# VHH binders against q04fp6, part 5

Target 1, 166 residues: q04fp6
Amino acid sequence: MKELRIGRVINTHGIAGELKIDFNTDFPEQRFAKNSELLIAGEKLVVQSSRPFKQFWLVKFSDHENINLVEKYKGEDIFINERKEPRLSEGEFLVSQIIGLKVIDEKGNSIGEIADSFHTGANDVWTIKKSNGKEILIPYIDQVVKKVDLQTSTVTIELLEGLDED

## First folded at step 20 (VHH)

Design u65
Fold by ESMFold2, look of step 21:
Structure u65 (fold): chain B 166 residues (1-166), chain A 123 residues (1-123)
Amino acid sequence: as target 1 above (166 residues)
Amino acid sequence: EVQLVESGGGVVQPGGSLRLSCAASGFTFSSYALYWYRQAAGIERELIASITLGGRTYYVDSVKGRFTISRDNSENTMYLQMNSLRAEDTGLYYCAAVYRKYKGYGTETYDYWGQGTLVTVSS
């Protein structure tokens, strides 16, 4: 399989060929930029324009300017053509690269080790295994995770009141 | 080339068991969360089980206690042990692998899908 799923068509929008799309990125403007090639229902479609709409994104495709041309895509998954794993740009990292990192506070005190990650819709949550065997869940947000340093294999966090509770 | 290939489907009697496998290649298997979905006739594809990189599992209520998801990163393979099968478990079973990366505090996720393996529960 050469296709990577990036979202789903929820419904049509208006009569001029816009599709309402959910998406799996915090950067939908980049994902649905003009001239992007997307795959829907086995067809290559080229983005003509896109814009935000509530919690969704509205996308219009070249040569698809009428609702009758796009109704067939309702409920379909959206893919991109990807022959290799997506490249990591400078400053990007994988969820796998945080597993096993040592977690310290801003004073350098050891808190534990990253054991897992999962997504909650609002943000990723990281689990930290403490030396006593207990686990802490922290949100991956700028108020809590201050630095991820892959060169030293450390994560610096600020423990806010309530974060050390299950 | 990314590939996910399901196997182990077949025809079984109610109350029987099957073990599905999802063999992966073309990507760093240990970097992906893994999922089983099924699609029965007249029903949209549904998530039934998942497993994170750290081994945290999730099951929908209809399969909890009967199905067990597992992963073997050394063999690049995920499994679904299906016990106490019922007629309503009939369907096409798909595996999926989800790539997650961080861009600052935001994420991008991508999923790869297999072609599915058919499970038929009938007498």
Scores: ipSAE 0.438, ipTM 0.713, lowest interface PAE 1.6, mean pLDDT 83
Fold by ESMFold2, last read:
Structure u65 (fold): chain B 166 residues (1-166), chain A 123 residues (1-123)
Amino acid sequence: as target 1 above (166 residues)
Amino acid sequence: EVQLVESGGGVVQPGGSLRLSCAASGFTFSSYALYWYRQAAGIERELIASITLGGRTYYVDSVKGRFTISRDNSENTMYLQMNSLRAEDTGLYYCAAVYRKYKGYGTETYDYWGQGTLVTVSS
């Protein structure tokens, strides 16, 4: 496999050539934008239109405007010809860039250092290694992670369990 | 250009061992979560093992205790040590590297795949 896999055709949808697609991005509108060139079953297809449908995305391709033209793609993986590392847009950062950042609370108290990240289906979870060697797991959500500052190498969090104080 | 190349496949008897390698180039290897998949004839790829950027591992039940995934970031190589091989382990073994980025609290994921190496367990 030379192509980058971005999803899979689950089924046809309707009779006018829409394909129901399972995908691996939180930003399918950008991925399946009009004029995107995708590869399915070794064929280059150009997106004509796309729209959300439940947890899936519906995509119609140029010159494929009826079910008879697209039925053959059912079950096929969807690829793009992108063999280099994706570029970061303004406001984006890599999961790898948070490894090693110092973690502080909103009062500036040191909590630890980010050691790892993994996905749980709903959100990423970050592991924080404390100076005593113990780990805390936090969800990467706006209620918990307040600020990621790559320039100062810090992450500010609200630790919901709190300290053992009264 | 991102490249993943598997090696180490071959024919082995039941109960035997193989060590697969996945050599990577064209990206910052230590920044990726890494995966081994296998594909038996006539079925789709299934995940069998993974290792995070921080070294946490996961195994599917059918290989747990028999297979060990590891990574050597200095050699840009991931390994799969396969012990106590069974006929059901026969298939094409693929490595994959997963790139994730954040946009706000949303995540976008990209998969890079190798071409696969064949493992045949035959009596």
Scores: ipSAE 0.442, ipTM 0.719, lowest interface PAE 1.7, mean pLDDT 83

## First folded at step 21 (VHH)

Design u70
Fold by OpenDDE, fold request of step 23:
Parts: structure tokens; sequence; C-alpha cells
Structure u70 (fold): chain B 166 residues (1-166), chain A 123 residues (1-123)
């Protein structure tokens, strides 16, 4: 696997082993997520915790919970093995992004919100939680789901006969 | 780097309990549906438990009432609590994270798998 540089340790922060990192990645939250393995000075380190700090990130590593253990990493570059989760292209969205979206019909009437999604083998099925607390299942097909608008956080559907029964 | 690492496997007597962990990294864990699979010797891999994004859990009949799947998004970790273990539960256990990407009405599935952890139930 090819190593990718994602930042540099610029200094220690505090005495608890946190490192101040000048990062070079579009996804610092993912790159510095807990349990992530990073390469610093030829050592594999596992992220224990991380948080944004101004334009930097503070990262604490497992088994390195003391400043004395991490001072040696000052000035070192940070690498990862090059394997990224897919990026979204225009018009694409993840199943996770539809959770919580408001569901309306083509007339603009409120139906409920997307509560869940699961794959049945043929099509994904979305669970809509209605205002009364009841749930209905809809297939993700063009006959039912007419529009997914992440900007307005709205899904427009046309319910087929039998699907609107509680 | 995307990783899933199982742990917690081992040898246990019938009726005993184990708790498997699957530590995830390198991806947005909370955006994935989670699964546990197992593979016994000479048998095809079997889906045994799943948890959806909405938190709905499903189990195969053979483990229902004995196994519990859960997730901790803050820890990027999923778990499988296994109680009342039986000899037939012996096998290599795999965790998996899956999501689907939509483009129009087309879908693409992305899945990540762990290396597996061995569970041996023997008297």
Amino acid sequence: as target 1 above (166 residues)
Amino acid sequence: EVQLVESGGGVVQPGGSLRLSCAASGFTFSSYALYWYRQAAGIERELIASITLGGRTNYVDSVKGRFTISRDNSENTMYLQMNSLRAEDTGLYYCAAVYRKYKGYGTTTYDYWGQGTLVTVSS
C-alpha cells in the first residue's frame, strides 16, 4: 500500500500527550478518528482521541498519554496507507444522508420522516415514521420516490395503493 | 486507511459467554450498517446478525435470544455479545460495515470486512 502524507506534527499540546498537527487532508475528522492507525517517524500509532484546534488538530495516541512520550514526534510527517472511502460526485448521496429527512407527497403534504433503510436484495427499502408514530415501508424506486433534495432536507414520494395503510 | 479489526474470540465451554468487538477506522463509521458473519469449518459463511442505520437489529434463528449486536459510534466499535454458547457456534467470526451510494435510481454498495476472530466452543 502506498503511504499518503496527511500532515505534520508541529508541536506538543499540554502534558497529556496531545500532538498539535498541521493537517493536509480534506477529511481530518476521518483521518484522525478514534482507532485510526497513523504512521509517524516509522512508528504505527493508534488514535485515542482527536479534536479540532483553531486551524490545527489535536491528536492523542494510545499508550502515549504523556508529553514525554510524544516529544520525539515534533516536526515529523504523518502518513496513512492510501485507502480512502469513496467520495461523492455530483448528484450522489449516501443512504445515511436520507435518515431524518422530511417526507412529503407531490402536493406538499407532510407524511413523516425517513427513519431507516435496509437492502432487500432487489431494492432498498426505506422506513418512514409518520407523525402518529407509525411506520411504513417504501421501496426506493422511481414509482415511489420522486425526489431527494438534501438542500431542503426533503424527500418527495408518491405512495402506491396499500402502502399508505397504517 | 479503512480497517476493521475483530477481537474477543477464544475458547469457551458450552453455556459460556463471549463478547466480540470490531474496531473500525478510516471511514465514517456512523454512516454504515453493521453485520456479523461466521464461518464454521466446511460450511459457507453465514450472516448471523445485523444492525441498520436506524438501529433495527436482526438475527438468524439459530442465535436469536442468545446473541446481541450493538454499536458505539463514539468509539467506532461494534459488538457481538454471545451468551449460552453451543458447540455449533464454533467458527471464524467476521464483522462488516456496509453502505449504499445512490445516483439517481442506481445504487452502489461499499463494504468493508475484518480479518475475523476465532470462537471455539468445546467441553
Scores: ipSAE 0.716, ipTM 0.857, lowest interface PAE 0.4, mean pLDDT 90
Fold by ESMFold2, look of step 22:
Structure u70 (fold): chain B 166 residues (1-166), chain A 123 residues (1-123)
Amino acid sequence: as target 1 above (166 residues)
Amino acid sequence: EVQLVESGGGVVQPGGSLRLSCAASGFTFSSYALYWYRQAAGIERELIASITLGGRTNYVDSVKGRFTISRDNSENTMYLQMNSLRAEDTGLYYCAAVYRKYKGYGTTTYDYWGQGTLVTVSS
């Protein structure tokens, strides 16, 4: 298996086993989530808890409840073993699967076609290409996107005032 | 397994050009947003360019108009065309791929990184 480097231990924090991490992922909350298995200094460690701290992330590992158990990790790189593409569970779908879906309102009227998706921190935004070539942007939230039906290749939305400026 | 390999780095004169490649394998390439980062000695890694699933591009101001990101989904390869290179462009250039899936209205995200390719702009 190919290991993926996701950060480096730069210091301990406090006396209860937290390590200060200089991370190289834009998604530390997910990478350092509870029960994640990380590799440090050849050892497999399981995340018990984690939290942001200034420009760093603080991570505490199961069975490593004091500073004496974690001092040895100072300066070590942090790796994750999983390099396989995650499987889809029931009820999950890929962002790419929405590209090209037909967009309709709740009455069935055609609005356009999904052309793109991008993340804005709080939610994804979908672009809809209209037949005239203009685009509108919608947030992927329950107030706007009512149904994604991959079997019929349709997305049902409720347009809020101001979303369709053409 | 997911793999990203950068190439195309080297030594170049100020004002010159380089084209970087990021060859990908082990995943459905078209399902990923793609990114170029760079890291100069003594400073933190910075995002410089991105390209979405639908081909929308974004750049930081320092490279806008000089660099062009592109993707070729049939070849599983992302590119960075770098023109009008400057001494401050010297550094390690990394590609990254970001996997996204929906669970309800939430997004689960994973990032994967290459090892980097060195660009040196001699002065």
Scores: ipSAE 0.435, ipTM 0.725, lowest interface PAE 1.6, mean pLDDT 83
Fold by OpenDDE, fold request of step 23:
Structure u70 (fold): chain B 166 residues (1-166), chain A 123 residues (1-123)
Amino acid sequence: as target 1 above (166 residues)
Amino acid sequence: EVQLVESGGGVVQPGGSLRLSCAASGFTFSSYALYWYRQAAGIERELIASITLGGRTNYVDSVKGRFTISRDNSENTMYLQMNSLRAEDTGLYYCAAVYRKYKGYGTTTYDYWGQGTLVTVSS
């Protein structure tokens, strides 16, 4: 396993735990996307939020929502773990594996199937193709996607208000 | 070893056409979303075309109607058909392959890049 350097923490920004990052990745919007796992000073941190700031990025990490908790990361390099071809561990899956999966609600009712996936600055968005041919977009968040079961080829979702309004 | 190798670049007159290829090896090509970037002299690298895993394509306005991105999973190759080329299309063109891995609601992005192929549009 290789650690790929994707940037360096320059300084803190504000008092809410945001770090100012000088990045060298070509995909900062993806690398610093919400829920992304980064390695800083040997610690695994999960991105809570991020935004561009001039030529830099501001990143806030889960459980580090205060400047006092993140000052120690100043000057540290930021890494990601990468293999030549990523291997999956228990509980892990690739975005390619969700394409075509059956989508049901928590009651077991059929909704459709996963037709596509794309990344936004905040979350991945999945496209569900319903049986009537219509498509709806859902964010990949715990409030919406409750379970991904590759063994049964099923995704269980809870549609939030407004996501499936006709 | 993972490789992406672009080809098809060259010199072409305005209004001409080129077809770029990006040959992939060493990874599961069909599992990756695909992208074409370009970088003109003195200008930051620009995303110009993409194709999702679901086969949906997207283009920047400057190339819409002129460029077409496609993929052939059986050949592990992606393409960029470029028609009606303009001088401003001159630059180094890069292909990229990207996917995301999920663990719970945590994610990791993986990406591979080619070395680029030069496209020069001039009279």
Scores: ipSAE 0.716, ipTM 0.858, lowest interface PAE 0.4, mean pLDDT 90
Fold by OpenDDE, look of step 21:
Structure u70 (fold): chain B 166 residues (1-166), chain A 123 residues (1-123)
Amino acid sequence: as target 1 above (166 residues)
Amino acid sequence: EVQLVESGGGVVQPGGSLRLSCAASGFTFSSYALYWYRQAAGIERELIASITLGGRTNYVDSVKGRFTISRDNSENTMYLQMNSLRAEDTGLYYCAAVYRKYKGYGTTTYDYWGQGTLVTVSS
């Protein structure tokens, strides 16, 4: 199975070619991001723009900037063809690669190791297991995580006030 | 190619048990966070259970104490043990695997889904 259903076109919206989509994914912002390729009615369409609309998403596709061009998609299921693991480019790393990394502060003092990671609505949160066995949670933001070095298996962080409480 | 296949669904009486399986292939299973969703007729799909890379689990209130999510990385399989089933548990159950890639402080999410397995709880 190469195609994954991620939603259905409910109706057109306006006259500029936007489609109202009932989505079946927890990541609509990414699935409907600009330049994303979707399959509707056997056609490959490229997202030009998208925005949330109540419990739905409005999506406009390249070369379909008119209601007359998108009417035929009403009631159609939306699929994606993303059946391959992502490849890493320079400077990229996977969430799985951070698990077990040593955590240090900017002075080089050992804090602990990355024990887990989970996604929130805003940012990923990493769990650090300190040497004393206690755990702290840190958001993956530039204010806290200063460096991820997979070669040295080290994460450098700056603890914010209150984050060091056990 | 990435594939997720749910199994184990069926018809069961209230109070009964089922064990769902989600067999994965075509990707590094151990690198994914895993989720179980369900969708009842006329109701939005809901997340019911999750397990992180570190093996930490979370459940929605309606299934706490009754459902258990687990993963076997050696078998590339995720499970959902469902006990004390209720009529309200009826629905199509989906498994999902989520992968996050970082570039700087930007992130990209990859989520793969199965086609679902039907669970019907009825007397």
Scores: ipSAE 0.701, ipTM 0.846, lowest interface PAE 0.4, mean pLDDT 90
Fold by OpenDDE, fold request of step 23:
Parts: sequence; structure tokens; C-alpha cells
Structure u70 (fold): chain B 166 residues (1-166), chain A 123 residues (1-123)
Amino acid sequence: as target 1 above (166 residues)
Amino acid sequence: EVQLVESGGGVVQPGGSLRLSCAASGFTFSSYALYWYRQAAGIERELIASITLGGRTNYVDSVKGRFTISRDNSENTMYLQMNSLRAEDTGLYYCAAVYRKYKGYGTTTYDYWGQGTLVTVSS
């Protein structure tokens, strides 16, 4: 199977280029995540922003920030390419590559290691196995994950209030 | 070419057991989280079991204690051991493999699905 249908554009929403999507996937928050690549009407589009809207999803694409630029996509199916496993570009990494990485704080203190990742909700959640053996969950967001360095096999984090549970 | 192929489905009596397999090819299997879904006639597809990259498993209540999801990365295969089968377990069973690619704080998701294997529990 080359392409997987994950939804259909129902209509435009507003004038800022948002599309209202009737999705057919169990992972809409993932499929329509920022920087996700989708195929619509044979064009590769990159998600700029997205949000749930009732039983639908609103998606805005890069370089398509105006209703006039997205009207042509009404009624079109949305696909992802399944033919080949994607290659990584500069600055990109897979979730599988973070498993086992050392976790430190911004001061360089050791916290633990990445033990797991969950693909659910608005953000991915990473499991950190702390040096004391306990596990904590952190969201993959700018406020928490400051740096992922695959060369040094290190993840730098800042724990938010309430996340540091012992 | 990326492919997932389910097998092991069939007809079984209530209380019986089946072991489903999902053979993967064309992608780096070990980099994917794995899922089993099922779809009964006239009912929406349902997630029933998952296993993370870290090997953590999760089950819906209706199959807890009866079904076991597992993976063998050396064989590029995932399994669903189904014990104490019930009539309500009848349906088409799908396997899926999913991972996410990161660029900054943006992500791209890739998932692959099998064609499904039919499980019929009937006396």
C-alpha cells in the first residue's frame, strides 16, 4: 500500500487558510501535528498548526495562510505516503532514537535516562527512569525538553513544577 | 515496499485460543510502536492492545487477562495471544506499526496497517 487515506477536506474555515478535516485515523493529534507532511490533491503540504474542532480537525498548512490558497483542496482526500520508510533530514530524529538517551538538567546534573515514549494526546510523553529507579513522565514541549543531542546521546530538560515527584 | 500481513485467524469455539501473527517487511520494525485493532460487523474499529518501544503493554478492559501482545524484533513480527475467547471477540483483527519523526518541536507520524485476519468465535 503506497498511500494511506487519513481523512477528507470538508471545507475551509475562516479566511486564514484553515481547512476543516473529517479525519479517518486513530491518531489525528499525531497526523496533524506541526511539521507533519500530508498529501492533498497530489501536493505535499506541511502542517503549520492544527486543533480539534468538534468531531473534526482544523489544519493550517505552511505557505497556505489564506483561504484563497486552500479553496482548491475542498473535497479532496488526505493521504500519507506508506510506500517507503522516510529518510531523515538535517535536524530530524526518530522517537526510537531517544530511547536510552541520558537525561540531564540545564546545569548538567544527571537525572536519568529515556525509558519509553507514548504517542497519545496533544503531545508525546516520554518516560524517564531516574537515577533513583523511579519513573516520571514528561511532555515533549519547549518548556520541558530543551535539547536533544544525539551525538552526545543526551537530552536536556527542565522539570516543571509538579513533575518532580519522588 | 512496506508491508504488514496478519495471519492466524480462523474459527474457534468459545473458551478456545488463537495466536495471531503480524509479519512486517520494508521498514525498521524495531523503531515502531505496535498496535492490535479489531472490528466487529457493524461496529467501529476498536483498539484492543498496544506495546510501546519500551515494551510497555496496554489493553482494553474487555480483553485484559485474556489477550497478550508481544513483539519479536529479530523476526519483524508481532503477536496477539488470545485465550478464553468469547463470541463477542469475533471480528477482523488488524495490526499497526507507528512511529514519530521530530524536527524541533514539530512531528511527523508514520503508520502502517495490515489487511486484517478474521477471527470467528462460535459454538
Scores: ipSAE 0.713, ipTM 0.855, lowest interface PAE 0.4, mean pLDDT 90
Fold by ESMFold2, fold request of step 23:
Structure u70 (fold): chain B 166 residues (1-166), chain A 123 residues (1-123)
Amino acid sequence: as target 1 above (166 residues)
Amino acid sequence: EVQLVESGGGVVQPGGSLRLSCAASGFTFSSYALYWYRQAAGIERELIASITLGGRTNYVDSVKGRFTISRDNSENTMYLQMNSLRAEDTGLYYCAAVYRKYKGYGTTTYDYWGQGTLVTVSS
């Protein structure tokens, strides 16, 4: 397993063991989630809690509740051992699996085909390409996307007022 | 094993061009959103370009109109065409691939990184 650098400890924060992290991942909320295992100075540390702070992330590790226990990590790079593609668990599906699915409304009327998906900070957004070549964007939330049926290759949506405009 | 390998970096004069490649293996390439980042000495790395599963591209203002990201899913390769290079473009260029999955309406993401290729813009 190769080590992957995801940031650097730039300083301590407070007296209760938080470390200020200069990170190089777009997904710090997941990388620094509780119970994540990180490697710092060759030691395996388990995240107890984390939170954003300005352009940095503050991370506290299990069994490191005091500044005196963590000051030695100042200036150290942070790594993970994540070189394998994660396995899908029961009930999970890939974002890529929705590309090409036919989109229908709750009455069964054809709306279009899923062409793309991209992440926003709030939720994923799906692009639907209509037969006329125009597209609409919908949020992937339970109020809009009612059913994803991979076996029939269909997605059922409820078009809320304002979604099929602009 | 997931691998991303950048190539095509080098030394170039201001106003010149370079084409970077990111060769990928160990995963289903077409299932990933792809990104180019760069890191200059003494500053944070920055996202400079992205391309979605469906081919939608985005750029930061500093490179828009000068850089072009593209992907070739049949060759498992992403590219960055860099034109009109400036001294401020000097840095280590990384490719990244983002894996996303759904469970209900919950989304989890994983990012994988290359080791970078050096671009130096100097006289």
Scores: ipSAE 0.418, ipTM 0.739, lowest interface PAE 1.8, mean pLDDT 83

Design u70
Fold by ESMFold2, fold request of step 23:
Structure u70 (fold): chain B 166 residues (1-166), chain A 123 residues (1-123)
Amino acid sequence: as target 1 above (166 residues)
Amino acid sequence: EVQLVESGGGVVQPGGSLRLSCAASGFTFSSYALYWYRQAAGIERELIASITLGGRTNYVDSVKGRFTISRDNSENTMYLQMNSLRAEDTGLYYCAAVYRKYKGYGTTTYDYWGQGTLVTVSS
């Protein structure tokens, strides 16, 4: 994770451990929310409370209830770890992208629509909601799921014995 | 930037109820499976409830019938309704969001965690 600077401690405020922050973020309410984990002077600090104060933000950290515990942070920059979704590579797709796809057999006959996906340890299982409202479950394995075509919004499957209900 | 923030923890007497919230931002909330974990002092963090993209829920036996997980995709928030609370339910409760992608028939997962909210059940 890449550290992202979101502000600087400019002074202490009061005697009970509040720090006055000159922030550099458009989202100070979210960044300084209670239970946020911030990095200051190489330490991980958890926000106990925060509030706006003029053009600044006042922040108090858990286990830092006294000015003597926080004076050392005066002048220090404040960071968070950058937390981003990984980008998709060619040939990858999201589990969420299969929700709502039309399910057909290899002859093109409609079977239903993908309603959900969940993991079972070895492979994902997809649920298919049929037009009669009944669900069937299929494993996401090459024997069963033959093609996922996001361009046409279709999934081609081969049904196993015991899953076929005419 | 992915963020998860828990709230709603507190002190409650045995038999009482609490409703935990997990507010999410920085990702497409409806695309994630969501989880509640808890950690009591001195033990490993344990999964207690899950909810899929399609709303299918699962619970560990110790909370079945007492806890209810839900999600509101329009509010980007997951909930845990905790009823009939017991002393054994005391702990730090975390929400987690799981990003999954397919490459062939393989699945790659990434998990994101909140900082936790404390629940204390005491007489």
Scores: ipSAE 0.422, ipTM 0.739, lowest interface PAE 1.8, mean pLDDT 82
Fold by ESMFold2, fold request of step 23:
Structure u70 (fold): chain B 166 residues (1-166), chain A 123 residues (1-123)
Amino acid sequence: as target 1 above (166 residues)
Amino acid sequence: EVQLVESGGGVVQPGGSLRLSCAASGFTFSSYALYWYRQAAGIERELIASITLGGRTNYVDSVKGRFTISRDNSENTMYLQMNSLRAEDTGLYYCAAVYRKYKGYGTTTYDYWGQGTLVTVSS
């Protein structure tokens, strides 16, 4: 896949592993956001934190919390993968693929259909539209969503007290 | 190639209206949550409005009641209707599309951004 240069490490900053970046992206806040994967010197690094600093951006990477661990990156270019829609690997599915799936309980009783999904912090939330028109919200976690079966177009859930607004 | 292109910005007096568009290509538009951000000179980009795959909308308090986000999946376009514009609404307006995938209960988020359209509200 094609790598795109988005900046260069020009120096270290402080002793706690921050690197000063001379960036050439219009979106440094997004490019250097926490959990972003960057490529420096052929190495994949995951952003732990970042912040603006004058015309530069300061970036700290996971497991690189000491100046001695990051001095080697001084002068290196910073790359990302080309902006393409990511490919699905085996066992992966899109959030959008759950829209419209039939929701059943562990006994097979119909609860409703998935109408929407969104992120609220630690986990995604799915909305279920019931046949009576009411909507319930469930967290996408293993305690609640037991099985997603795209071949049968079903989702099996266990309703916990407080998840059903009935 | 994923592409988002904002349009509809311009110069308008306080109290006026503008409608921004975000035209998308290179991805399955209906599969993305969509966002409007704005950035005034010298300050951080702020989220102002969002719309989910299912059409659920949310707004920051400063625009609630004045701005309306919408999406037209058949035209691969998101809109921001901005009414009762104020001087503090001046800035670059960016659209973003957010893609999530699951592996087990783990999730990965990808975001794509437009280049921005300038809105100037001047007296």
Scores: ipSAE 0.401, ipTM 0.730, lowest interface PAE 1.9, mean pLDDT 82

